# Miniprotein binders against p73408, part 30

Target 1, 371 residues: p73408
Amino acid sequence: MRQILIAPDSFKGTLSAGEVCQIALDVLAPEFDCVAHPLADGGEGTLEAIANNLDGQWQTVRVQGPLPDQTVDACYLWLPQEETAVIEMARASGLPLVPVGEHNPEIATSYGTGELITHAARRGAKQIQLAIGGSATNDAGLGLLMALGWQFLDSQGQSVGWGGQALGKVAEIIPPVLNAFPQVTVLCDVTNPFYGANGAAQVYAPQKGADPAMVQRLDQGLRHFARVVREFDGFEINFPRAGAAGGMGGGVAWALETKIESGFTAIAKLTQLEQAMAGCDLVITGEGCFDHQSPQGKVVGGVLELAKKINKPAIIVAGQCQLSQTVLPNVLKIFSLVGPDMPLEKALQHPQTALKKRLVQVKQYLIQSQN
Short names: E, the ipSAE of ESMFold2; O, the ipSAE of OpenDDE; V2, 0.75 times the mean of E and O plus 0.25 times the DockQ between their complexes.

## First folded at step 12 (miniprotein)

Design s6 (at its last look DockQ between E and O 0.78; V2 from the best seeds 0.76)
Fold by ESMFold2, look of step 12:
Structure s6 (fold): chain B 371 residues (1-371), chain A 109 residues (1-109)
Amino acid sequence: as target 1 above (371 residues)
Amino acid sequence: SDEVEELARAIKYLAKLIFYIARILKKRGDKDAADKLRELAERIRDLAEKFEETGNPEYLKQAAELVEEVAELIDEVLEKAEKLGDPKLAKFAEYLAELIEELAEELEK
């Protein structure tokens, strides 16, 4: 019997990575010995994919929400065997938590995300994987850092307060003594710098509720904070990825001496994807990718690169056409959910049926290759 | 290894605390002491980064020697702060001295 690794991304908007795996297991077993390994790239479904792979414990913590007078119940995943917590910033400080008409990155705070980190540290985490997509904030992580004990004071010696409005007020930074604090790794695939034409405020603050005048104020606040950091210890905060999540990429990297990694790379390491793939004869991966012009996603691309590296053949099941087949010769075949027998609208309405249909075709293909 | 990365990060964070003390001293007009601490912090950070990148224990040994030099300077800062009645500086210097002592024990391993 051929052992097959099922290592997909979610089919965003339709099926979770775990659901994709379950459908594949139902179709391919018992004829093929299948191992489910659902994945994510640090965005939608990251905690759920990890929870499907590892014995984790969901932790619910009442924390500060993005608005100053708001509290939320936020979840993170505690992995006691790995001594690791996986935290999605958006569950405490995310844009979806902000009521319609109240989006304002000048007041939104990352403080609740810092409270999740503190909780995880007290629980025994040695490592924290921090996914920062979907934020409501443009505060450079000041709220998060305040929750960890950092003080940011204005010229009068008073706290600068929360939100993007606080950045331009910072005159003094007082670090806490962080004895034996866990390593925080930021999961990020956005490359924007801290400030400037392609920076956090100019590119992302509008979708968080900033009008043009606010964008300019936020960008100036980020520039001012960068100057204060440079004066403090010489750190140049305006590097690629520093602008992620309203400047949190830069703020946390500077303040906590953290690393920034791609979401897929971090998740693949945490779930031991390479070891799982080495134990299989074939890998099946996939993604929704229903946009007719989308390039290959980060999960599929990463799985295919790894499969090539360790000489494993691969099959791809995707929502629509994938442009990367010709650069990865270890790909045996690509199956598209959308086709003449399954129009896009029907596939979106009935995603489980569409996927099952293609997986039956995968099964038939594999049976024929055994003969 | 995870231990190499954790130790390197702890040393770099110690450097950040040293930068803060240096800034306080500069504001008080102790420019020579501030400049010395800032120079040491920069060298410690550089050595920790090289240790993290290479795993070469020679960089760790050199960083440990500089941390001991910082410890001596911090003891002088603490003594001065207590004599001048500066409780904020004394408190921070005391905490930093304790952190240095704990880190020095880790560096011997």
Scores: ipSAE 0.724, ipTM 0.890, lowest interface PAE 0.9, mean pLDDT 88
Fold by OpenDDE base, look of step 12:
Structure s6 (fold): chain B 371 residues (1-371), chain A 109 residues (1-109)
Amino acid sequence: as target 1 above (371 residues)
Amino acid sequence: SDEVEELARAIKYLAKLIFYIARILKKRGDKDAADKLRELAERIRDLAEKFEETGNPEYLKQAAELVEEVAELIDEVLEKAEKLGDPKLAKFAEYLAELIEELAEELEK
């Protein structure tokens, strides 16, 4: 065993995937040939993980924020070799950008995300990876689509405006006249339909500041919009994942004829994880909390599945582990940061030290396994 | 393959634009043209979906035949729009005709 792939997720709230990789390199690289391959699930830290893995150029664009009178400096990642832009909608239209007490998914717009897409297209992007986690919006992507030249008109032929409030007013849809547009791939892991009990409004609008009455209005808006779309071209927008980011998943998928893909799968493809893993003898992966859901989880689960597929051994380094190794036959060993020598509180206070300490044990284990 | 997906997407988007022009025609009272274009758009979309799922180029050939029928109808729409002084419809019909030509060139490769 000579080459090790280090392909972790972030340890949510403590360490980025890049930081985990760096600590692992610091500990293991003197004895092993190590390759860092930080991963993400399309959520927070996705751009940073990709930037650490690929030669990327950060682009900063001043765009419309989530609120009508708000402008933000939003960053996205340009990958010149792949002619790909990676965009997180949360940078332009995200919940953290909305001041406390001003959360309103009836008003919040995705328009700024569309401006990022437009900027990327003008820069020569052939592909756009659009991560749609952390949205402030329930506008079905109308704002985004308006920024791309789509028009949504009311019964009076006037623009419906911005926000979730616009959805119920849509009577006519006018597609843009575009000669060329980059391929947009939506990255999302939620399975919520567009509307209904499990739809965008009912599930996610409350955390975006919607009261029960607002939730009902937003859901009715989504239902109305779905009907208008169906009348337009027969498209059924109420499919699994369509409810992502307040219906943006459905709206963008319909308008741009794109698919919604798993964030992990898209990132793994973009960063060539399989190729990197094929060149290594061992994979080290990990996350903050490894539990009964983790084997089915996005990053660690995906890495383990891939490792199994190509017959590579794997080691898990977790912040906290609630599973026994016996449940994962293809995993050589699971290391938990938390242990008899490292209480949870101490691990949380000093995550770098805790990880380093555990990686020293991984190192010792690997050395012993070679003998 | 990525190529199959890209081409299928392009055809689906074309179908979307045909649905739009059909809607415009319907609003203007040209029901027969609207109904025909809507039918063609539905069939083109269905073929694109089948192509995306199977990768079978036969579905592309069938779609291309229907796109040719659309092209003929769009030319008629363009002529009517010009005669009626509807510059918006004319512009959109022209755009759609150009897009069909571009797609046809791609389908011949």
Scores: ipSAE 0.791, ipTM 0.928, lowest interface PAE 0.6, mean pLDDT 92
ESMFold2 (binder alone), look of step 12: mean pLDDT 80; pTM 0.796

## First folded at step 13 (miniprotein)

Design aa1 (at its last look DockQ between E and O 0.89; V2 from the best seeds 0.82)
Fold by OpenDDE base, look of step 13:
Structure aa1 (fold): chain B 371 residues (1-371), chain A 109 residues (1-109)
Amino acid sequence: as target 1 above (371 residues)
Amino acid sequence: SDEVEELARAIKYLAKLIWYIARILKKRGDKDAADKLRELAERIRDLAEKFEETGNPEYLKQAAELVEEVAELIDEVLEKAEKLGDPKLAKFAEELAEFIEELAERLEK
């Protein structure tokens, strides 16, 4: 075995993908040629994962925060070689930016995310990757679109304002003429439609501070907006993934005529994961919890599918493993941080130590398999 | 290629802009111009979608022909807006004409 690719996801709440890679390098690199390739799903840590793989420049911009009276210093990643900006909406319009007790998806705006996009466009971005996880908003991206020059007017010809409360007031849409505007790709792993029982408001607004009455109002707002969009250009905005980030997935896809891609797929392309994997003999991947759904989606699933496609063996290092048997023929072995020698509580308290311990076992396994 | 996908996207966005101007014209009582522009927008969008589905460049060529027809109609709208003293419509028509010109140049390459 000549080269090992280390391509993990984050271990949610404990270790970043970069930290997992570093610990793996510390353990394995003395014995094996190792390449770190940290991955993400378009959620938290996406920018850091990309920055670790590509030569990027952090851009800090003062923008509108999620609340009307709030400004934030938001950063995005500029990739000068690819002429690509990677933007996490959570840096401008994210839930963590809202003070405790002030969570209100009727008021929260995505305007600051639109300002980041505008800044990236002015910087010369040809492509924008927009990660939309962790939103404070249920405004269908209205704020973002307003920052790009879209106007949304009520029945009196006045601006509808900001937040989820604005959706039900939209009577007229005025698009901007966007010349030479960069292609925006929305990164999203959720399949929620725009509205309804599985829609943006019903599923995600409660965690953003909505009570049941607010959820109903927000869902009605989304339904109303969907009607106005349909009347505008015939577009059906109630499609799978449209409900992401309080309807921003649908709103941006409609307004900018873009597609919604999985975070993994976009990051894998951008970071050239397939090429990196093709040069290796073995892939080590992992996530916080590997379960029955893991092989079918997200980072670990995507890595395993790719490894299978190009006939590379894989090892999984998981925080927790709920699978007793692997159904994947290319998976050599699964290592769980949690085990008889490492209780869950201890693994959560000392994730680095737990990971290092398992990686030592991976090292031993690999040495034994070569003999 | 990424460039070809971007062209299809730009064509769809053009269709969106044409739909908007058609709505304005309809509100102002220019029904014939509005109906024609709406039809063209629908056809342009359909061609872009067919291109995205098939990858057949013939659909982009057909779209380019329709874009030229739209350009002529937008010039007429601009002239009418100027004569009628509708500066908002005139400005939008001018910006749209520039957009179409840039797109047409890209479609010819």
Scores: ipSAE 0.839, ipTM 0.947, lowest interface PAE 0.6, mean pLDDT 92
Fold by ESMFold2, look of step 13:
Structure aa1 (fold): chain B 371 residues (1-371), chain A 109 residues (1-109)
Amino acid sequence: as target 1 above (371 residues)
Amino acid sequence: SDEVEELARAIKYLAKLIWYIARILKKRGDKDAADKLRELAERIRDLAEKFEETGNPEYLKQAAELVEEVAELIDEVLEKAEKLGDPKLAKFAEELAEFIEELAERLEK
């Protein structure tokens, strides 16, 4: 009997990674020995995927929200055995927390995310995995750093305050002495630099509520802050990925001497995906990807690369997929939820049924290969 | 390797603190101490980056020697700041000295 690792991403908008695993176990487990390993890429469903794989403790903390007059109850995942906290910045500083009509990256602050980090450090975290998708902010992590004890002062020696509007005022930076502070890893898959035509403000601030004039002010603030950082310790903050989350990628990397990592890589390492895969004969992975014009996501790609590396065969189950089997030599077969017998509209309306139907076909394929 | 990354990060953060105190000393007219500390911060950061990239303990050993030299200079800065009544500099130097002592303990094997 084959031992099968079921390692999917969520089918975004329809099924969580855990739900995908459960449906696969229900269809396959009577005939096959299956191990569920739900995954994520650092975005939607990341804390939940990790919680499905590891013994974690949800922590709810009252923190500063994205707007200065706003308090929110934000959750993060504490993993005591790993001495690791997993934090999604969007739960404290995210765009969904901002009321309709109040989107403003010039005033939105990342301070509450810094408060989550402080709480995790006091709880004993040695490592922090910080997912930075979905932010409301364009403050380069200034609020986050202030919550950790950094001071950013204007030319008059006064605090510059919060938000993207504060960046252009910075004249002096005073670092805290952070003793035994946890290693922060930023989970990020965008490559945008800090400022400029492809930078944080010009590419992402409009979706956070910035009109063109505000975009230009935010970009100039980021340029000014970059200059102040260079004058401080010579660090060039305008590198690839630095523009993620309104400049958070650059700000945290500079200030805390931390790394930026792909979300999939960090989650796969934390959940020990390679060890789990090595113990199985075959891997089933998948994702929603119902728009066939989009390339496959980071989870599926990462699982396939790992499976190739350790010589494990793979099966892909996806909403839609146009990959040739011969291009991916370790992929035995690709099953698409959408097809002549399951039109796109029906698959989106009945995702569990669509997935079950394809997994029955996977089961039949696997049984035939055993004879 | 996670401990290699964390130790390298701590050493690089020390370099950042040294750059800051060197800037304070320059503004207060102690150019010789400022220049020395700035040179040490650059060398310490370079060694930490090489240690992080390679895991080679020789880079860590070299960084530890420089960290001890910094500790001596920071103790001198603290003594001067207390004698001359500069409480802001004295407070930062005291906190930095404590950081250095804890880091030096981690660098001992």
Scores: ipSAE 0.749, ipTM 0.911, lowest interface PAE 0.8, mean pLDDT 89
ESMFold2 (binder alone), look of step 13: mean pLDDT 80; pTM 0.794

Design aa2 (at its last look DockQ between E and O 0.91; V2 from the best seeds 0.84)
Fold by ESMFold2, look of step 13:
Parts: C-alpha cells; sequence; structure tokens
Structure aa2 (fold): chain B 371 residues (1-371), chain A 109 residues (1-109)
C-alpha cells in the first residue's frame, strides 16, 4: 500500500493544519496508509502544529502585556526532551491583545515576551524558538531586552522607558552579564530592513495604529537607535529581516548574538519533517489561499522543495490559487478548493465540505495511478 | 556544528561586554585603556566569527590569548574602581572577570 505524508499549512481563517490532516486521513483511509504532519511557518498556529508532532508541556505565565498597565496570561510550549521552548511573541506582545482604539506602537512594549524568555531559561531551556509574527510593537525589542536585564538610558542617565517612543532617547546601553543563556533563534520570513522606505516603521507601523506622523517618528527612532548601536560596537543593524516585528529581528540578533531563521525551516527541523517524508511514497501539502492575488505560502514552498531534494512526488491542495503549469517536476497535480463546482462564497462558508470534496478527487486520482 | 556556534556566540557576547567597559573608561578620561580594550574586543569578535565559519581551532587559540590580555586589564579596572569607591563599575568588572574565567575554561577544551 502507498504511504502518504499529509503535511499542510493551516487553511488560514477556516481550518487548522491539524483539522486539514484529520479530514485527509478520514477521506484517504483505508485505501492509503497516511501519516499526519501538520506544519506552520512561525505565525499563527505554530505552537499547536508543534504540539501535534511532539510531546510538550504548555506553560502559562502572567506577564506584562503590550500596554503599560496591562497584564496577560501567556502560554508557551516547553519541550523537555529537546530542552527547547517555543514562544509566540504575539501571545504576550501581540496586536490582538490591544483593544480596538488603543493601538499605539509608540507605547506598546515587548517586555512580556522577555518575561516568557526568562521563565523558559529558568525552566532549563537550552534553546528558544521565538516566533515574532503579529506584534503590536515598534520598540526594536527594547522591552524584551529590559526584561533580560539590559538598561537603556537617556542623556540624563534615566531609563528611556517602554515603546517605540523610547528609541530616539537612547544615549547609553548597559548590557547584563549573561552566563549560560539559551540560544534564541528568531523565526522570521519577512525580509524588511530595520528602517527606511521598506523598514519596520514605514511598512508595518500603520497596521499597528500609526498615522503618518507617528510612522516618521518611529522610523527616526529606529535610525537613532541604529546609530547608537553602531557607536557601541560597530554593528550595522539595518540588514535584511532586521525590521521584523517592529525591529525586534535586528534588536535581538544584535543584543543576544543569535540568528534569524525561516519559520518553516526551524519548524521542519524541530518536527523532523525530512525523516517523516523519507519514509513515504508521496506527499500531500496545501494551504487555504482564498485570496486570488496571494503568492504561494512558505510551508507549501518549503515542503515542495524538500520533496524535490529527496525525490518524492507531491500533490497540492489549495483554496484558490493562481496555478502555474511549470512549478516543479515532482508536483503530480494541483487541486483547487474553489472551482466550477465550488464557488468561493460556498468554500468560505463550508471549508470542511470544500476540502473533503477535493480530497475525494485526490483519492480517485491516486487510485487510478495504482492501476 | 552546534557546539561551534554556541562557543562562538559566547565569545562574541564577551566582546560586547568589553565594548561597554571600554566606553565607560573613555567617559572617565582613561582613553589609553579604553582604546586598548576596544581594539581587543574587535579582534576577539573577528576571531569568533572566523571560528564559527571554519571550525578552525587556531582562531580559538588566538582568541584565548586575547581573552587573557583582557582579563589582566579588567583586573586593573576592578582595583581602580574599588580604590575610587565606584561600586557600579566595580560590580560590573567583577561580574565580567567571572564571565571571562568561565569562558577561559571552555576555551581550554
Amino acid sequence: as target 1 above (371 residues)
Amino acid sequence: SDEVEELARAIKYLAKLIFYIARILKKRGDKDAADKLRELAERIRDLAEKFEETGNPEYLKQAAELVEEVAELIDEVLEKAEKLGDPKLAYFAEELAEFIEELAERLEK
């Protein structure tokens, strides 16, 4: 019997990656031996995808929220066998935590994310995978670093405080002496630099509540902080990916001497995707792209690239994709949830039904290929 | 490997601590010591990066020699800070000296 790996992203807004896997298992069994391997790219659903693949312990910690007078209960995933913590910054410092009408990246702080990191380090973590999507902040990680013991002082020797407004005040940086601190890896698929026309403030601060004047102040703050970092140790913080999460990519990478990695790559390594794929005859992957103009997602692209590398055929199931006839030689067929028999409106209202319908077609295709 | 990256990171973080104490000395008017420490920090960081890229133990050996030189300078800073009654500088220098000693043990592997 043909062994099939089911390795999808979530169908964002409709079905979790785990739900996609379960529907595929229900449809394809018993004719095919299927293995579920739900994935994520470091954004929404990352902790849940990892928890579906590995034995982990959910840790709930009361930490500082994005607003100065706000406390939140934030969860992260502790993987004791791997000595690894997986943290989503959005659970402590994310935009969804900020009430409508109170969005303000000049005051929002990443301090609570630093508190999660501290908790994980005390738990025994040797490695921390830090997913930084969905942030409310534009503080370059200053709040996070303050929670770890860093001090940022103005010209009068006073703390610069929290938020994006603090960046332009920094005159002195005092690092803590950090012995035996876990390796922090920032999970990021955005390529934006720290500041400038394509930088953190100009591209992302508007969606976090910044009007044009605030965007300019935030960008100037990031430029000032970059100058202070350069004066400190000569480091040029304005590199690709540094602008992620309001400059956290650059701030953490500089301050903690650590790396920024693709979310898919990190999750695939942690969940041993390559080993799972090597044990199969075929891979089914997919994503819920119901936006006509959206490019192929990082999970699908990463799965297809790996499948090509180890010579495994693949099938794609997607919401409403602009299908290319010349993507990769190992792609046998592409199935779109939206089509003549399933209009977009109905697919969005009944995503489980739409997916099941296409998976029945995948099943029929595979049965014909066996004969 | 993973071990190479971890050790290289620790050495680069040491350089960051040295950059800070060099800045403090410069503000206090000890330009000669500040310039020397800053130069050593830059060289230590460069060697850590080459070690990380290549795994070549010669870069680690060279870094260890510079770390010993830094240790001597930090001991002098600590003595001066205690005599002048500067507890903040003395505390940082003491913590840095301990960091250096732990790192030196790892470098002798």
Scores: ipSAE 0.788, ipTM 0.925, lowest interface PAE 0.7, mean pLDDT 89
Fold by OpenDDE base, look of step 13:
Order: structure tokens, then sequence, then C-alpha cells
Structure aa2 (fold): chain B 371 residues (1-371), chain A 109 residues (1-109)
């Protein structure tokens, strides 16, 4: 075995993908040629994962925060070689930016995310990767679109304002003439439609501070906006993934005529994961919890599918493993941080130590398999 | 290629702008012009979508022909807007005309 690719996801709440890679390098690199390739799903840590793989420049911009009276210093990643900006909406319009007790998806705006996009466009971005996880908003991206020059007017010809409360007031849409605007790709792993029982408001607004009455108002707002969009150009905005980030997935896809891609797929393309994997003999991947759904989606699933496609063996290192048997032919072995020698509580308290312990076992396994 | 995908996107965005103009014209009572522009916008969008699905460049050529027809109609809208003293419509029609010119140059390459 000549080269090992280390391509993990984050271990949610404990270790970043970069930290997992570093610990793996510390353990394995003395014995094996190892390449770190940290991955993400378009959620938290996406920018850091990309920055670790590509030569990027952090851009800090003062923008509108999620609340009307709030300004934030938001950063995005500029990739000068690819002429690509990677933007996490959570840096401008994210839930963690809202003070405790002030969570209100009727008021929260995505305007600051639009300002980041505008800044990236002015910087010369040809492509923008927009990660939309962790939103505070249920405004269908209206704030973002307003920052790009879109106008949304009520029945009196006045601006509808900001937040989820604006959706039900939209009577007229005025698009900007956007010449040579960068292609925006929305990164999203959720399949929620725009509205309804599985829609943006019903599923995600409660965690953003909505009570049941607010959820109903927000869902009605989304339904109303969907009608206005349909009347505008015939577009059906109630499609799978449209409900992401309080309807931003649908709103941006409609307004900017963009596609919604999985975070993994976009990051894998941008970081050239397939090429990196092709040069290796073995892939080590992992996540916080490997379960029956893990092989079918997200980072670990995507890595395993790719490894299978190009006939590379894989090892999984998981925080927790709920699978007793692997059904994946290319998976050599699954290592769980949690085990008889490492209780869950201890693994959560000392994730680095727990991971290092398992990686030592991976090292031993690999040495034994070569003999 | 990324360039071709971007072109298809730009054509779809043009269709969106044409839908807007058509809506304004309809509100102002120019039903014939509004209906024609709406039809063209629908056809242009459909061609761009077919291109995205098939990769057949013939759909882009067909879209380019319709874009030329739209350009002529937008010039007429601009002239009418100026004569009627509608500066907002005139301004939007002018910006749209410039957008179409830039797009047409890209479609010819």
Amino acid sequence: as target 1 above (371 residues)
Amino acid sequence: SDEVEELARAIKYLAKLIFYIARILKKRGDKDAADKLRELAERIRDLAEKFEETGNPEYLKQAAELVEEVAELIDEVLEKAEKLGDPKLAYFAEELAEFIEELAERLEK
C-alpha cells in the first residue's frame, strides 16, 4: 500500500474534518504515505474544509445580520485560481448570530447573504457556491434577492420589507437586469418542498423560534409567494429541496435560474476528490454517526460510492457505528470510536484521544494486512 | 461545458425579464404586445431547458432566432414608452435591449 487518502466528514459537535485529518496524519503518516482531503456536506465547516484543500483567501465583509438592526463581519472564501467564491449563508444570516430570546423567522432577513454574493461578484467571481445551512430565516431568500436588486412590492406598490412576514404581502416582482452575473450554485442536502406539511416553515421554523401560529403564517406566506411566482413566469417553486433554509433554496433557484446540488457533490468536484482518490490505494473516511442511512447519502456515503465506482478499498472510522455488518463490498472494516474500551461519554469528552486510539488500531490492521 | 451551461442560464434569465415586460404591457392595456412577448418568453425558456436536457446545440440556435425577434419588439416597446412618457418602462426596455445584445454576441461564438 503506497498511498492512503484520508477523506472524512466532521464528527458533528466534536471534531472538524480538518482535525480528523490531522490526527490521522499524526498516527498513519510515519508508516504510510497519506493525503488529507477533508470534506463537508455544505453545512458547518464547509469553508474550512475547502480552505484546507485549495489555496483560498478569506474575505471579510461587514454586512447586514439576520436582525434588521444588526451588522456582522462575515467571511467567505475566495478561490482565485477557480475564480470561485464559497459562501456560507450562516455567516451573515445564520441562527447562531441571533441573540438568545430574539429568534424570529418573521423578522430575520437574508439580506446580508446577498451582500456577500454582491461582494464576490464585484471581486470577479465567475462561480459562487452558496451553502445554505444553519439559517435564521424563513424569507424564501427575499432579503438576499433584494440585495441583488430584486424588488418585491405589495398591493400598494410599497416594498414588502424583510423577513418571513414579507412573503404574504408580495403582489409584484421586479427583476433586475443582471449582466454577466456569476453562476450561483446552491448547496443543499435536504429534500423538503417549499411549503406544506414537509415544507420550510412546518419543518424548520420551530427551531428558528417560531410558535405554532407563526409556523402557520409563514407557511401561508410561502404558499402565497409560490402563487405570485407562478403568475409571474409559470415557475413551480414547490419542488424537492426548495424548502431549504426557509425557502431560500427555492427562491434563489427560481430567481437566479440556478440548480441545487448536494453539498458533497459540489465539494467533491471543487476539491477534485475523484482525482485524489484515483492516486491512492486506500480511502479512510468517517463521520460522527454511521448508521443504515449513511451509505446512501452525505459525505461518507458519497465517498463510498466514489470508491466503489473506481474500485478503491475503504475503511470507515465512525464516532458511533450502528451497523453490525457492512453490506458494502469495498469496505474493508469499520472502526467505531465508541466501544467496550471507550464509553460514549468518554469519547464525547475526549474525542481526540478516542480517535487516536482507533487510528492506532487502523494502523495495526493495515500493517497486518500487508503481511 | 461550463460556458454552455451559463449560456443556457442566461437565456432562461432573459425569458424571466421578458415575462416581466409582458406583465407591464398587459397592465397598461397593450395586450397584443404582452401576449406576443409572453409566448416568446415561454418558447425561449423551453428551448433553453431542452438544451440543458439534451445538450443539442440546435436548441440554442433556435433560441437565438427568437431572441432576435424579441430584440425588435423591445425596441418598439422602448419607442412607445418614450412617446408615452413612461420613463420606468423606457429605462427597463433599454437595459433589456443591452442585455439582449450582449447575449446575442455570446450566442454567435
Scores: ipSAE 0.839, ipTM 0.947, lowest interface PAE 0.5, mean pLDDT 92
ESMFold2 (binder alone), look of step 13: mean pLDDT 82; pTM 0.812

Design aa3 (at its last look DockQ between E and O 0.91; V2 from the best seeds 0.85)
Fold by ESMFold2, look of step 13:
Structure aa3 (fold): chain B 371 residues (1-371), chain A 109 residues (1-109)
Amino acid sequence: as target 1 above (371 residues)
Amino acid sequence: SDEVEELARQIKYLAKLIFYIARILKKRGDKDAADKLRELAERIRDLAEKFEETGNPEYLKQAAELVEEVAELIDEVLEKAEKTGDPKLAKFAEELAEFIEELAERLEK
């Protein structure tokens, strides 16, 4: 009997990665021995995917929300065996926490994310994996760093305060003396630099509520902060990926002397995806990708590249993304949820049914190939 | 390699603390001490990066020698801060001296 690894991304907006795995297990068993390995790319859903793979403990902490007068109950995943905490910035400092019409990256703060990090450190974390997708902020991580004990002062010696508005006021930086602080790794897949035409403010601040004038002010604040950092210790903060999450990528890398990693790569290592795949004969991966014009997702691409590396055949189940087999010749077949028998609207309304229908076809394909 | 990366990060963070105190000394007019500390911070950071890249203990040994030189300078800064009644500088220098002592013990192992 073939042993099959089920390693999907979530079908965003419809099914979690865990739900996709469960449907696949239900359809393919008992004819096939299936192993569930739900994945994520460091964005929303990352904690749930890891919790399905590892024995973890959810920790809920009341922290500062993105708006200054807002508190939220945010959770992170504590992995005691790995001495690792996995934190999604969006749960404390994310856009979904801000009511529509109140989005404002000049005032939104990352302070609550820093509070989660502090809590995890007190729990005994040696490593913190920080997923930074979905942020509401453009503060270069100043709020986060203040929660860790950093002080950012203006020319009058007063705190610059929170938000993107604070960046241009920074005149003095006071680092805390931190012993035994955990290694923080930022999970990030965008390559944008800190500032400039392709930088954090120009590219991402509009979706966070910035009009063109605010974008210019935020970009100038980032440029000013970069100058202050360079004067402090010579660090060149305007590097690829530094602009992620409103400059968080650069801020954490500079302040904590840590690194930025691909979200998929970090999650694949943490959950031991390569070892799981090596034990299987075939991998099934997939993603929602219901927008015909969307590029291939990081999870599907990463799974396929790994499968190619260790000579494992792959099957793809996706909403309607057009993938090319010429890039990855180990792909046996691609099954699209949307088709003549399942129009897009119907697939979005009944995603479990649409996925089950295609997985039955996958099962028949696999049974036929055994005979 | 996790232990190598952790040690290298701690040494680089020490360099960041040294950069800060060097800046404070420059603002107070102690340009010679500030320049020396800044030079040491740069060298310590460079050695930590080479240690992290290679795992070669010779870079760690060289960093440890510079850390001891920094320790002597920080003791002088602490003494001066206490004499001039600068409690914030004295507190930072004392905390930094403790950081250095703990790090030096790890570097000898």
Scores: ipSAE 0.798, ipTM 0.931, lowest interface PAE 0.7, mean pLDDT 89
Fold by OpenDDE base, look of step 13:
Structure aa3 (fold): chain B 371 residues (1-371), chain A 109 residues (1-109)
Amino acid sequence: as target 1 above (371 residues)
Amino acid sequence: SDEVEELARQIKYLAKLIFYIARILKKRGDKDAADKLRELAERIRDLAEKFEETGNPEYLKQAAELVEEVAELIDEVLEKAEKTGDPKLAKFAEELAEFIEELAERLEK
């Protein structure tokens, strides 16, 4: 075995993908040629994962925060070689930016995310990757679109304002003439439609501070906006993934005529994961919890599918493993941080130590397999 | 290629802008022009979508022909807006004409 690719996801709440890579390098690199390739799903840590793989420049911009009276210093990643900006909406319009007790998806705006996009476009971006996880908003991206020059007017010809409350007031849409505007790709792993029982408001607005009455109002707002969009150009905005980030997935996809891609797929392409994997003999991947759904989606699933496609063996290092047997023929072994020698509580308290311990076992396994 | 996919996206965005103009014209009582532009917008969008589905460049060529027809109609809209004193419509029509010109130049390459 000549080269090992280390391509993990984050261990949610404990270790970043970069930290997992570093610990793996510390353990394995003395014995094996190792390449770190931290991955993400378009959620938290996406920018950091990309920055660890590509030569990037952090751009800090003062923008509108999620609340009307709030400004924030938001950063995005500029990739000068790829002429690509990677933007996390959570840096401008994210739930963590809202003070405790002030969570309100009726007033929270995505405007600051639109300002980041505008800044990136002016910087010369040919492509913009927009990660939309962790939103405070249920405004269908209206704030973002307003920052790009879209106007949404009520029945009196006045601006509808900001937040989820604006959706039900939209009577007229005025698009900007966007000349030579970069392609925006929305990164999303959720399949929620725009509205309804599985829609943006019903599923995600409660965690953003919506009570049941507010959820109903927000869902009605989304339904109304969907009607206005349909009347505008015939577009059906109630499609799978449209409900992401309080309807931003649908709103941006419609307004900018863009596609919604999985975070993993976009990051894997951007970081050239397939090429990196092709140069290796073995892939080590992992996540916080590997379960029956893990092989079918997200980072670990994507890595395993790719490894299978190009006939590379894989090892999984998981925080917790709920699978007793691997159903994937290319998976050599699964290592769980949690085990008889490492209780869950201890692994959560000392994730670095727990990971290092398992990686030592991986090292031993690999040495034994070569003999 | 990424460039051709981007052209298809821009064509769909153009269709969106044409839908807007058609709506304004309808509100202004110019039903014939509004209906024609709406039809063209639908056809242009459909061609761009067919290209995205099939990769057949013939659909982009067909879209380019319709874009030329739209350009002529937008010039008429601009002239009419100037004569009737509708500066908002005139401005939008002018910006749209410039957008179409730039897009047409890219479609010819």
Scores: ipSAE 0.861, ipTM 0.955, lowest interface PAE 0.5, mean pLDDT 93
ESMFold2 (binder alone), look of step 13: mean pLDDT 84; pTM 0.839

